# Ledger of designs, part 18: miniprotein binders against p40896

Target 1, 331 residues: p40896
Amino acid sequence: MLMPKSVALLRIRYTLEAALARGFTTVRDCGGAEGFLKAEIRQGSLNGPRLITCGHAISQTGGHGDLRSGALPASAFDSCSCHFGQVGVVADGVPECYKAAREEFRRGADFIKIMGGGGVASPTDKISNKQFCDDEIKALVDVANSYHTYVTAHAYTAEAIQNCIKLGVKGIEHGNLLDERTAELMAELGCYLTPTLVTYKVMGSDQFSAFLGPENSRKNTEVLYKGIDAMKIAQKKKVKICFGSDLLGPLYGYQTQEFRIRGKVQTTQEILLSATVTPAEMNGLGDKLGQIKPGFIADLLMMKSNPLDDITILDEPESNILFVMKEGRIY

## First folded at step 10 (miniprotein)

Design u45
Fold by ESMFold2-Fast, scan of step 10:
Structure u45 (fold): chain B 331 residues (1-331), chain A 80 residues (1-80)
Amino acid sequence: as target 1 above (331 residues)
Amino acid sequence: GSKVYIMIIVSSPEARELAEKIKEALKELAKELGAKVTVEIRVENGIIKLEVTVDSPEAEKLMLEIFKLLMELLKELSEE
């Protein structure tokens, strides 16, 4: 029933090569890419962006990352088809959480990804505003701290976000239902927010709206616009904002459309910083990435025109990128 | 296209000396190629911000040559 691992790895290779061609020299993978792939990229056996990985996203039983569920809604089939069993692992209770996080680091993970809340657009996830108990989150954070890195959480609601960050979670993925108090707390704690608005835009398109049905399609659009409002709140409260798409498999090609969506709430300068400086800082690489220094990493994107004048040129990389340089090599 | 832009940010303890060497090299290249090359260099607190715009029917080729020159210059300085 599961996709053969060899086929999934070939798809990952194609996805990574395509992401580099679209201008991404470093990619943070929030579930599915194994740490071993970093060595292949470093050796030149695989052309792709530099990888920052978490291994498997860690979920409670029946949580957002539990892809084993036989009760999956029909709309979930497409999101699971390419990465079934690779993206998530299940852990319940403090001992299993310790073991799961340690196992991901053994496999070469740079950070830990957890499912801190449900998906607001999923019928099965609407019941839960919070996933994992506090002791489980503490266990996952304790392991990450012992490896001198961080935990990031999938979370939409103010309640789930506050619960995670108060327990030491450093990053929040999505955050579409963020409120002003939660954003203020995120800024005070130095947390990072990675909005993924393009996911909702793509899923609401004519091609995919039929899979959601009318009710879920309306909910998806609502979640998109709430996410735009959440970004306005985060900008106002000076939350550190990173760039992300959260698109899987064949939809990954739409990742650059996030630049256009961000233009509704961020300046072009803020968008570019969210895609370069801020993510490098989050991952402890601010002194090595985003700049050209003697003896440092040479990652550059050569454009046909200035993205500061029009951020949407990044939404059309095939037309607007002259070449991509990663580690001094032109691609 | 006929116009190509690049922005490079570099930090160095000798940022002003590095910026002057880059400026000199780019001016010489622009003269040699006869292309309209616009260069802005700002240095503050050991950080160099370099913006280059090339306006030419061969802008892509010229910018690649400029970029190669900049990378060789940066490498040369680090090796010494």
Scores: ipSAE 0.011, ipTM 0.368, lowest interface PAE 9.1, mean pLDDT 71

Design u46
Fold by ESMFold2-Fast, scan of step 10:
Structure u46 (fold): chain B 331 residues (1-331), chain A 80 residues (1-80)
Amino acid sequence: as target 1 above (331 residues)
Amino acid sequence: GSKVKILIVVVSPEARELAEKIKEALKELAKELGAKVTVEIRVENGIIKLEVTVDSPEAEKLLEEIWKLLLELLKELKEE
């Protein structure tokens, strides 16, 4: 699972170049991408998406980012350091939370990622586990606010989501178990939801199911089943929805299947907005990214067919994308 | 001949002016290339749909020329 840095760099280069080729001109990394990657991409030393990074995801002891339990299969899929470096750091108590968040910004983070609840692939936590106390979350939000950015939280349950957003957390990753009341509160507070439905489909395939183990397999089934319903609720309540996959390394090849899955719940227009305008707005780039107009960065895709008529053509990028343009350059 | 469709989706609440400029440029190009190019632009909820149907044995070359023109238009708009 642990990999020499030189081998990891070669794999990172491959996955970033492949993601750009599949049509992603900007990617938000929610744990593990090292700050030097942003600089190398900006300088043109690496071909890849523009990166928005958080550094390490911040976890409490025994939380979703604490990998000390020794459950190799679960850790390999959620926090595989072999592709992007170490994904998590542990902090307990208000002083450690201040220090951890400030350290991530010192290292070039654009935002802060926290573990607000349990997950599918962590060794010992449960989906229902609420993580961090209120004062710890407030400390992390305070630091992000002082840098004029945001905190986003990994959270599945209504309880974990409501706790985080009431304390100033701006974004929720996953959110598969949210309810109508939670979605109403998210909309009222202007929060963003990034569903990641494709990860549960991929992890539930025959190729990967043996590595999850029984408890994590049950977690996976639960979140997959309810994730589609959660998206319907979020859209009905007008929550701002972004696009994500939560896939690592070589599994990035499956990221485009998220478009097909979203087509079961969202209109094609809603899907395209969730992958362009809405995430640009979330990251303070709504006046620079997501649209083609004067003063905007020249990122665009040219397609053989109309994705508004059939969103699934985005699932087959090699057959359907003629060109990917990033910052006026064709790839 | 075979039909080749080119689709450009532009999401913008200010999209109408851009759509009309692209339409005007593509109409002029279509006259130069003959009657083999059909251009339709629609604006729905701020999304511009540009559908170009090319019915020609030179469809691949025409697609490349259309793409080059689009890039020149986008560069001009950015500089403004």
Scores: ipSAE 0.000, ipTM 0.250, lowest interface PAE 14.3, mean pLDDT 73

Design u47
Fold by ESMFold2-Fast, scan of step 10:
Structure u47 (fold): chain B 331 residues (1-331), chain A 80 residues (1-80)
Amino acid sequence: as target 1 above (331 residues)
Amino acid sequence: GSKVYIFIIVGSPEARELAEKIKEALKELAKELGAKVTVEIRVENGIIKLEVTVDSPEAEKLAEEIFKLLFELLKELSEE
């Protein structure tokens, strides 16, 4: 069907152009972005941020990435919602985990995303559930290491986070329910935390709560209220913190509200570093911080006022960003 | 006039030395453009942040020219 596909592509183009206009010159996609989008942006045929992709998030059967319950077919995904494709793939046992991770790299993935624990949006799992057995996580980490990259995990609880990082997982997405011991271990192991507080704030509002249903609304409330405390713990223990939103489809426009939320816990300088230096170090793209050579990344944002004085101006990009430059082109 | 702030992020373990080179180049750029331009350089966690303030009645128009020239400067520095 020509028409549905063309509509989806136009919406993806709009989403990417809008993200660039909001000041994001590089974004890391943690599930759903197809490798061809990365190539089109690199070639200049599509305007948008530089993309770092994982392909599908890898989930156990019945885990956070398994969306098949409730009569959904395995490939069911609404491409018209500006999702970049199917978000998750299911793999159980060491051999399937090897195959799933290698398949994502074959498709152009830069890193591997796994579901290490339960979440808000999945129909069958609980936030408290640890996901994957130890040998499965080790298998996924081993494959990522063989490609000279990393595994990052969706995880909320201290149990799920500790299980993942002890097995070599480098990054944790969310982490809303971490404790002091877990943050200390993350700092000791040099792990990265990417909080995504804005997604729970937006999805918990009266405007969007209908998308979650009663059970998921309870999950959402739990992670939202604990998220700010988790950030305080992570800052106190000197965990490396990256910037993220975890917003998809029609909610992607709210991503800049994360700057405002972070201002409750981090200094303006810490927030700006979490959106620039720290994620660049994490992703090790073949460019190295501190080297002046072809391939070095330098991104520039022009503002009508100083974000170091007030981080919330980044939450109003239309009023406060004068120009965004990426690789010699102004937008 | 109004002020416009420009933040350029360039990572380097030699950030201090690179910051001084960029500052020198930006002073020459200000002379070339004939505008009142103030440059502050901050080094944070091994990255260089440049705060360029344009004090001019036409600050937004001039800012675009400064933006383009700063990109050419950064490209030249990264090619070295």
Scores: ipSAE 0.005, ipTM 0.378, lowest interface PAE 10.1, mean pLDDT 72

Design u48
Fold by ESMFold2-Fast, scan of step 10:
Structure u48 (fold): chain B 331 residues (1-331), chain A 84 residues (1-84)
Amino acid sequence: as target 1 above (331 residues)
Amino acid sequence: GSKVRITIYVLVNGESPEARELAEKIKEALKELAKELGAKVTVEIRVENGIIKLEVTVDSPEAEKLAEEILKLLFELLKELSEE
């Protein structure tokens, strides 16, 4: 955040090149990636994954994306995995929500990200607090529908999730406190869940334990295990599950650890589908991406070993990926 | 001569029938390639739960160069099949 823009641009380039090398040919950014960066990658002037972006995450005043009070490192880590500049924007009331969503589309957004509930990483966070009123969420969904795309929401609790999806929100990020009834409703409505368990694992590691202190470290571990249980519920109720990390800046390099964590709950086939077919379908690209067959874009991984036998080989890409192909080009 | 073995795993994130269809197309292309490069190229294709395992063994004094050429042709084939 306090980094000079030129240095931030160089670090973003490195981050994107490294993500491609780790096997990610397409990445969905849930706040902060600028539209011009997508164009440069598309034109081949920058090496990186194809970017699907929301621009700024939209938050109410005093909500999870309202960063005006200053940056809390742990709180910031719960927002987005890849960013450039400011990750959030504040909008209150129906007119401001319409304007904010339209502004993001004007800037090249592919979808809208909202903060539908509180976060986990501060002693003052109220995870149970539902954010935005119903009319505000309806306004944001209406704008997304007019652009033939979707709204996804940061939400942890059953209350926040149910409120969002009943109002037309298509995706839920995190969902660590999902219950059985909410998972049933998500499946009935065809909603997508993107768990981001690696964020909590990384923050609980020895390298980052000093940032949390003992109290927040316990909370972080608790939220990780609740998230694992939520995934078990979502799997049993056949919720559509996508792959995500929610890691920010330099932590983005740990994204492949999510494959290992998912192995506790999902089969290797389910994990691979969650990282390929399911997110392609969510983003309207199910007829172009996520499968190797005629008419599809040539995004391929060449591996030394079968990830169906051991998903953890994807957590060691340098040793196990021979080549990454994106749009027919080898990297 | 020198021997080089290339093992390639192609992830096919769909039904097993799609993987088998792709494997047949790769098999036909490699049959033609083996004829062009001579009797010192051995190819084995297996389909494992939506993953195509391709093993190419090259036994020739120019094994490294031929292996590189085969790999490039295979990637071009995969690109062509996916873009169709």
Scores: ipSAE 0.000, ipTM 0.319, lowest interface PAE 11.1, mean pLDDT 73

Design u49
Fold by ESMFold2-Fast, scan of step 10:
Structure u49 (fold): chain B 331 residues (1-331), chain A 80 residues (1-80)
Amino acid sequence: as target 1 above (331 residues)
Amino acid sequence: GSKVRITIYVLVNGESPEARELAEKIKEALKELAKELGAKVTVEIRDGKLEVTVDSPEAEKLAEEILKLLFELLKELSEE
C-alpha cells in the first residue's frame, strides 16, 4: 500500500506525539520502525518518544516473521507502529544469520529481534515448533554481543524460551506459556521478560471480538489468562519484567490499559519500575534514564494524583498527566 | 482556602545523598515561591514519594506554578 509522503508524515507525527502525550518518553520498536525517525526526533524536527530500534525482526523460512499477517512484536516500552511496512526478514543457516544481523546494525539498529517460536494465531503444532537451530541463534547472539547489545526473542512456550536463553538470548517477548522451571532459569541467567497482555484484552473486546470468530476468540481468551498466570510465575521467581503492548497502528492508543492489567499481579511500585528502571537497565541506559538524579536525562511526568496509590490513573493519561518533559523540554 | 496536593514519585532511595539533596532544593525553592504568593507549603518524602501540599485561596493557580518550578528544578539536577 502506497501513501503520499505528506499523508504518511502527518500520521507518523500524530502517532508519535500521541505516544509522548500518553507519558512514554522512550519506546522500543521490535520490528518496522525506520532509522531516519530516530534522527528526526533527536534533531527536534519531529516530536515524539526517543526510539530504540531493531530494524527488521529476523525469522527462519516458514517462521512467524515470514507470515504476511505478522503483527508488530512487543517492546520493553510500548512500541511505535506509526510506520506500516515490512517488519521481518528471512535468514536460514549460520552465514545468512550473521549477514542479516550485521545488516540491521549497519542500518542503525540498537538490538536484534528474532522469532524464537511460533505465533499464537498458528495451529498448536506450529506454536510448539522450534524456530531456528542452535547454531543460527548462537550466530545472532554472537553478532549482538560484538556490538555490546542483545538479542530478544518472540517466544510463547517454555521449550522455546529455554532454548533461546540457554544460547544467550537476553530478552523474551510475550512468554504466555512460561513455567516455573523456565522462570527459575530466566532469573538465574538475568534474562528480561516483556509481557504483552493488553493485546489479547483489546482483541477480545466487543469492538474486535466479532472479527475473530468463536474459535479464535476462545484461543485469544485462553492465551490472555495463561499470560496472566505466566506473569505470576515470573514475579514469584523474580524474573526481571519490562513493559510492553504489542499493539499496531490505530490500536496503539490502548497501550496504557497494560498498567491496569499488571495491577492484578504486580504492586504499583513494581509496575512503575517495569516501565522505567528495568527497561533502561536492559537497554544499557541505566546510568542515563529511568531515575531522577544528577547526571540523568531529564525525562519526567507530572501527575494530577499519585500512581503509587492507584496505578489505573496511568490508563487515563488525558485526565491525569499534567506535563510531560523529555530531555528538559515540556510538551 | 482549599488544599492542593501534588505528589511526585521519587525513584532515588530516601537514604541516598541525592534524594536528600533533591528534597532540600525543592523545599528551598517552594519556600521562596510560597513567600511570593502568600501560601502555606509543606513537603514530605516517604517510601519513594514526594508530597507537596499547598493551602491557599488560589490553590489551583499555585498548583500550576509549583509544577513548573518542580520541572525546572528536576531538569537542573538531572543535567549535571
Scores: ipSAE 0.011, ipTM 0.382, lowest interface PAE 9.4, mean pLDDT 75

Design u5
Fold by ESMFold2-Fast, scan of step 10:
Structure u5 (fold): chain B 331 residues (1-331), chain A 80 residues (1-80)
Amino acid sequence: as target 1 above (331 residues)
Amino acid sequence: GSKVRITIYVWSPEARELAEKIKEALKELAKELGAKVTVEIRVENGIIKLEVTVDSPEAEKLAEEILKLLFELLKELSEE
């Protein structure tokens, strides 16, 4: 059950160093990044992107972040945890939601992540399942607001997205099934959408079709195209769009393919803004990150050619990045 | 290739002063590297447009050193 800390740290170190080398100077972690990783990167003991963290994603019992199988009793995982804590924590009812969110901030979280709807990977929930009641979401939003930050929600469907944003949720992760009315509401409320299309493309590709089997490959391809259509709707309605990959483990190397996928819907300027200015604004860092100007943190890529002319050069970082600078240091 | 062109846009209320600092730093670096470096700086509506052309057999390495110098200068202005 427990991974040796030394082995886990070596793997995570490689992943973070590789992400920085691919041009990512800041990464927002939407569940599971340990506090010590953030601290070690800040101290310079570990090379990697600056981490913006939520700690554990907060889920209802039986929701997307509840990793317990249906065969196990409610207390099955009370005493069992990995050396690096679990991705999610379970909270039910308003008092538990207040306590869970406050605990993540006590541990150094920069924002709160909730599971606002079902997912495709969790063992006991469905995409169509509503997650959290309104009062629970209000409690989580209230805590985040008191810390002058935000709540972002995993949500796929128009219904789940509308429910979350009407209650003060600022960000939506994925959003593959949003509709025009929902996108209009997101734009009116100043909400942020972070599409994560590359994970579905990679998992649905020929390289992984044999690994997943034909049904799962078709599922990933279908979710990808629904997500592309959702992003076209969001772009048309002027929703604020951020950059994300949602890739794990050995798939993390494919994260730059997201630039290429975005090119089907966004201009090169829009894509670059979605990866720099817009996420900095979302995270309260619009006056410190995402631009090259006096008073800003010195994070920068030197490229062999101009990504404004061709965004796909960012999908070949080893060939096109001359160096990466983070906080004035070259990597 | 033997020639590299770098174009940088920087927004700043103090654009003209920052542009002059950048120009002086690049002149000194060009002298140290003995390379043919051409620098053109334009300031329009608070935006600095900096164009640097490096002409050398090792143009890629020289361009890297030039950007390193530029970002050291920008780092001095950062809030960290």
Scores: ipSAE 0.011, ipTM 0.337, lowest interface PAE 8.8, mean pLDDT 75

Design u50
Fold by ESMFold2-Fast, scan of step 10:
Structure u50 (fold): chain B 331 residues (1-331), chain A 80 residues (1-80)
Amino acid sequence: as target 1 above (331 residues)
Amino acid sequence: GSKVRITIYVLPDGKSPEARELAEKIKEALKELAKELGAKVTVEIRDGKLEVTVDSPEAEKLAEEILKLLFELLKELSEE
């Protein structure tokens, strides 16, 4: 049906405009952003961040992106129920993985997202949070390479991260249980880490603790602090770090709090580079985005005060941003 | 007093020859802008950023005009 509620489109419009107003001129969507939104923003029909998309996240049967699983109480560790659309597709075996990845590129994906591991909410000391066999991951990487782009993986544990990056995966989303050896390997292989700490902070807050229950709220807070420690390790080992929030639906408004959380681990300059130069390089746009110089796309923030002196001013965009420029247009 | 400061960040390090050339072009254009607007405007280049200070009874209104003209300048400088 072509006549669903017009209210949904207005909400999406406001979400995109609000993200741009908060200072985000480009956003990478890691599952579920519909191709029409990307096209409408590109054509100027909608105001919002430039979208870099993967289409559907690719999951094994019974993996993190397999939405056929029965309904369970809300989890604070891993939730990929995307507000914008269907987040995942299932593929098993090398041929299905080839077909799934090629299908996402046919639909206009800029990169491939896979579920390389499960959530951190495994039972006591369990496990193994590795998803996909090695030949499946290699197949997905081969397809991405043929399109001159990359595979990024949802992964929390050292085991899942090492498995993915040894097979050619370029990016890791989350990485809250990263260890020193894994960070060294990531740096050696030139991999990118995108921590998403704000989602655990928001979900562990008093506002959401009644919904999650006391034990789930405590586990969510534990995952947050493990993620902060993982960032310290990654920073020390000089892993390339990007900026992300992993916030869904009405929680998008909290995305700028990630700047404040990062301030516990990174310098202000490191945080700004993680939100500009480093993600542009990761996405093959290092010659077009993330810098103010001739020949680059004119994306720019004008600030009332210096974020290099105090990164937390980016967590107060309405008070501190004079204007946002995207592709030479002021917003 | 109505005094407004505008900061323009020239990244990545502000130390490359390209970044320095861009900063100088912006500085020169902003000086011409200040002369055209009749405002007391100072422009400083420091550690890869340009700081523009507008000192005028109508500083907020003039800052908006400066931002509008800076927009056009940056658009032109991003071309060939």
Scores: ipSAE 0.000, ipTM 0.283, lowest interface PAE 12.7, mean pLDDT 73

Design u51
Fold by ESMFold2-Fast, scan of step 10:
Structure u51 (fold): chain B 331 residues (1-331), chain A 80 residues (1-80)
Amino acid sequence: as target 1 above (331 residues)
Amino acid sequence: GSKVRITIYVLVGSPEARELAEKIKEALKELAKELGAKVTVEIRVNGIKLEVTVDSPEAEKLAEEILKLLFELLKELSEE
């Protein structure tokens, strides 16, 4: 969804400042944040978490990142000069995939995000649709490898996940419909899973369920019911698990409810590691971020109560965080 | 009386993190001795729990000074 650039900038600024206040000193953006925004935060002209970005998510025509309705012409988004608020770009065939991935790195991306399968929020795809051919995924992975980083994929089904990781994709976003065989393969290949359970809980609530049409409501119900079981399978098979919310626009404020949901399937230590150590390792920052020890960047939270005794105190940051420190500075 | 309890939780999986926690513990104990406060430190398998109980009429001032010391220690150790 496109919006006026000035309004989008104000909303993103508010969102980032609020995320820092909720205790997130680093966030990984999986579509839409531009490299200039990272520079503004780094230079101190904007308060917010340290950003790790992919730029635009790369999608095939008719895939999850192709936000054009079936009635729109093929060039509908190609002529749009709006980069801010546009989360996806379309690429088909090996040459376009090389060009798209290289363009994101030119714009300051730290990693590449692709749409490896269908999802809930796109207008034309089905959750069961496998996306991209093998050569296209290999092209995207080859570019990421040449920049000494990774590709992560939006994927729900065992088929889509296996297809991506066998071709060198390092990360999977969501993964709500994975099975034991897929989790075993993920662990064997050292892949990372970022579940986003809170988005399905929020979208399934009475207030927001009407926003999803009947088709998307059915997709949402399917992934919600299976997501918790998928996460249990991933933990049993020792898949590396990161923390995420996948919340859009005004729903971003619900991101901390993911801690409570994770408490149904993970120990408090496992949840804290998934939000600190494991994401730092995934992003090549395991020697700089995620731990309190000499030589590490001084990012920390001071809490009124022990999150190791009760992870749900992180769901209520205003009541339970005494202060947030990022790079030795109190916010 | 006005008791202020400050609890700091550190995830500890390495010997280096444990050494860091011991340095913080000693600095807090020394400050607490000067200010008449009690400090308790518990080391757990997958974490460290630092509890500082300030039991005085000036609990707010003491908590603020302990907090400032903790900031300087954590900043200095991360810069190392």
Scores: ipSAE 0.000, ipTM 0.265, lowest interface PAE 14.7, mean pLDDT 72

Design u52
Fold by ESMFold2-Fast, scan of step 10:
Structure u52 (fold): chain B 331 residues (1-331), chain A 86 residues (1-86)
Amino acid sequence: as target 1 above (331 residues)
Amino acid sequence: SEVTVTDGKVRITIYVLSPEARELAEKIKEALKELAKELGAKVTVEIRVENGIIKLEVTVDSPEAEKLAEEILKLLFELLKELSEE
């Protein structure tokens, strides 16, 4: 990311504290959260949600996680990663993929994130560009399996999604161009989909259109609408759906709008399950998190009104949350 | 970041997320005025701040702009790093 490191660290601390206040007791970070933040939260030095992290997202050269412009030399971002906070690492070929995934686990990762397809706003790749070869994906999945965890992939297109899940990838982030056949396959293989519709809604709003320019604004709007359609398809085919926002820094405050957007496609019960039970199961914590029952960790949200009656009250946390409890402590 | 090269012009767009966006934008603007003098090329800098996001656009007019794009990006990232470390 292009933010100066000192400012980024202060923002991450603020963002995590604010996320807890908005009702999130556990957060899965899909690239960039440093292992020391998990330790500080566990030790009580930082008030924030429990973190599940992947370290660096792993990308091929020229892929979605390769943030170097086409004009930058290959070494440019590597030399700056310790100062600006790097969200991605580049790995090409089977041996580098093994090494990259093992390095992330050495640094305390809970799972592996890969860039399985192109992105909307990356400098060098297109949504249609294939990312990684099959042997590279197999290597990354092999490492994750050896640690009894999973690989999740950034992927938009049916082709990219199918390629990843057939090779053992468990999770798909975004999936905005998912089709019916691909959703059926995801359901058959027990894969998880984490839609992040709010990020496209916020970035495509009139407030941010000046930052994207006309071509990027058009792509962003198209991806949003297709993402809503993809949610309907995934829901119809009974794909396991998790909750996510993919929002960064100051925009993280909009994360609760995702509840409102989901209300157009899912029932309130389905939305609540996607934010509690389903992601806990995905991360091997289904017996400890996501439910209020004996033997579970005491993470609890008390509200003035019932979100089953109106999911949009979760998009107004300051007005509607009475308290947030994490591990038996009220925040 | 985004880099476009057309007719000897290079446009570099950078987005910076910061809770102190307005104060940071002013520091970036002052530093880039100094950098423009060092580059010797005709450099135009435009900064827009909305809701904690800084959009920084740097346009370089030079027959060597394409070759300079990598140097300009390197210098810009080093400048941002120095500002954050001081």
Scores: ipSAE 0.000, ipTM 0.126, lowest interface PAE 19.2, mean pLDDT 73

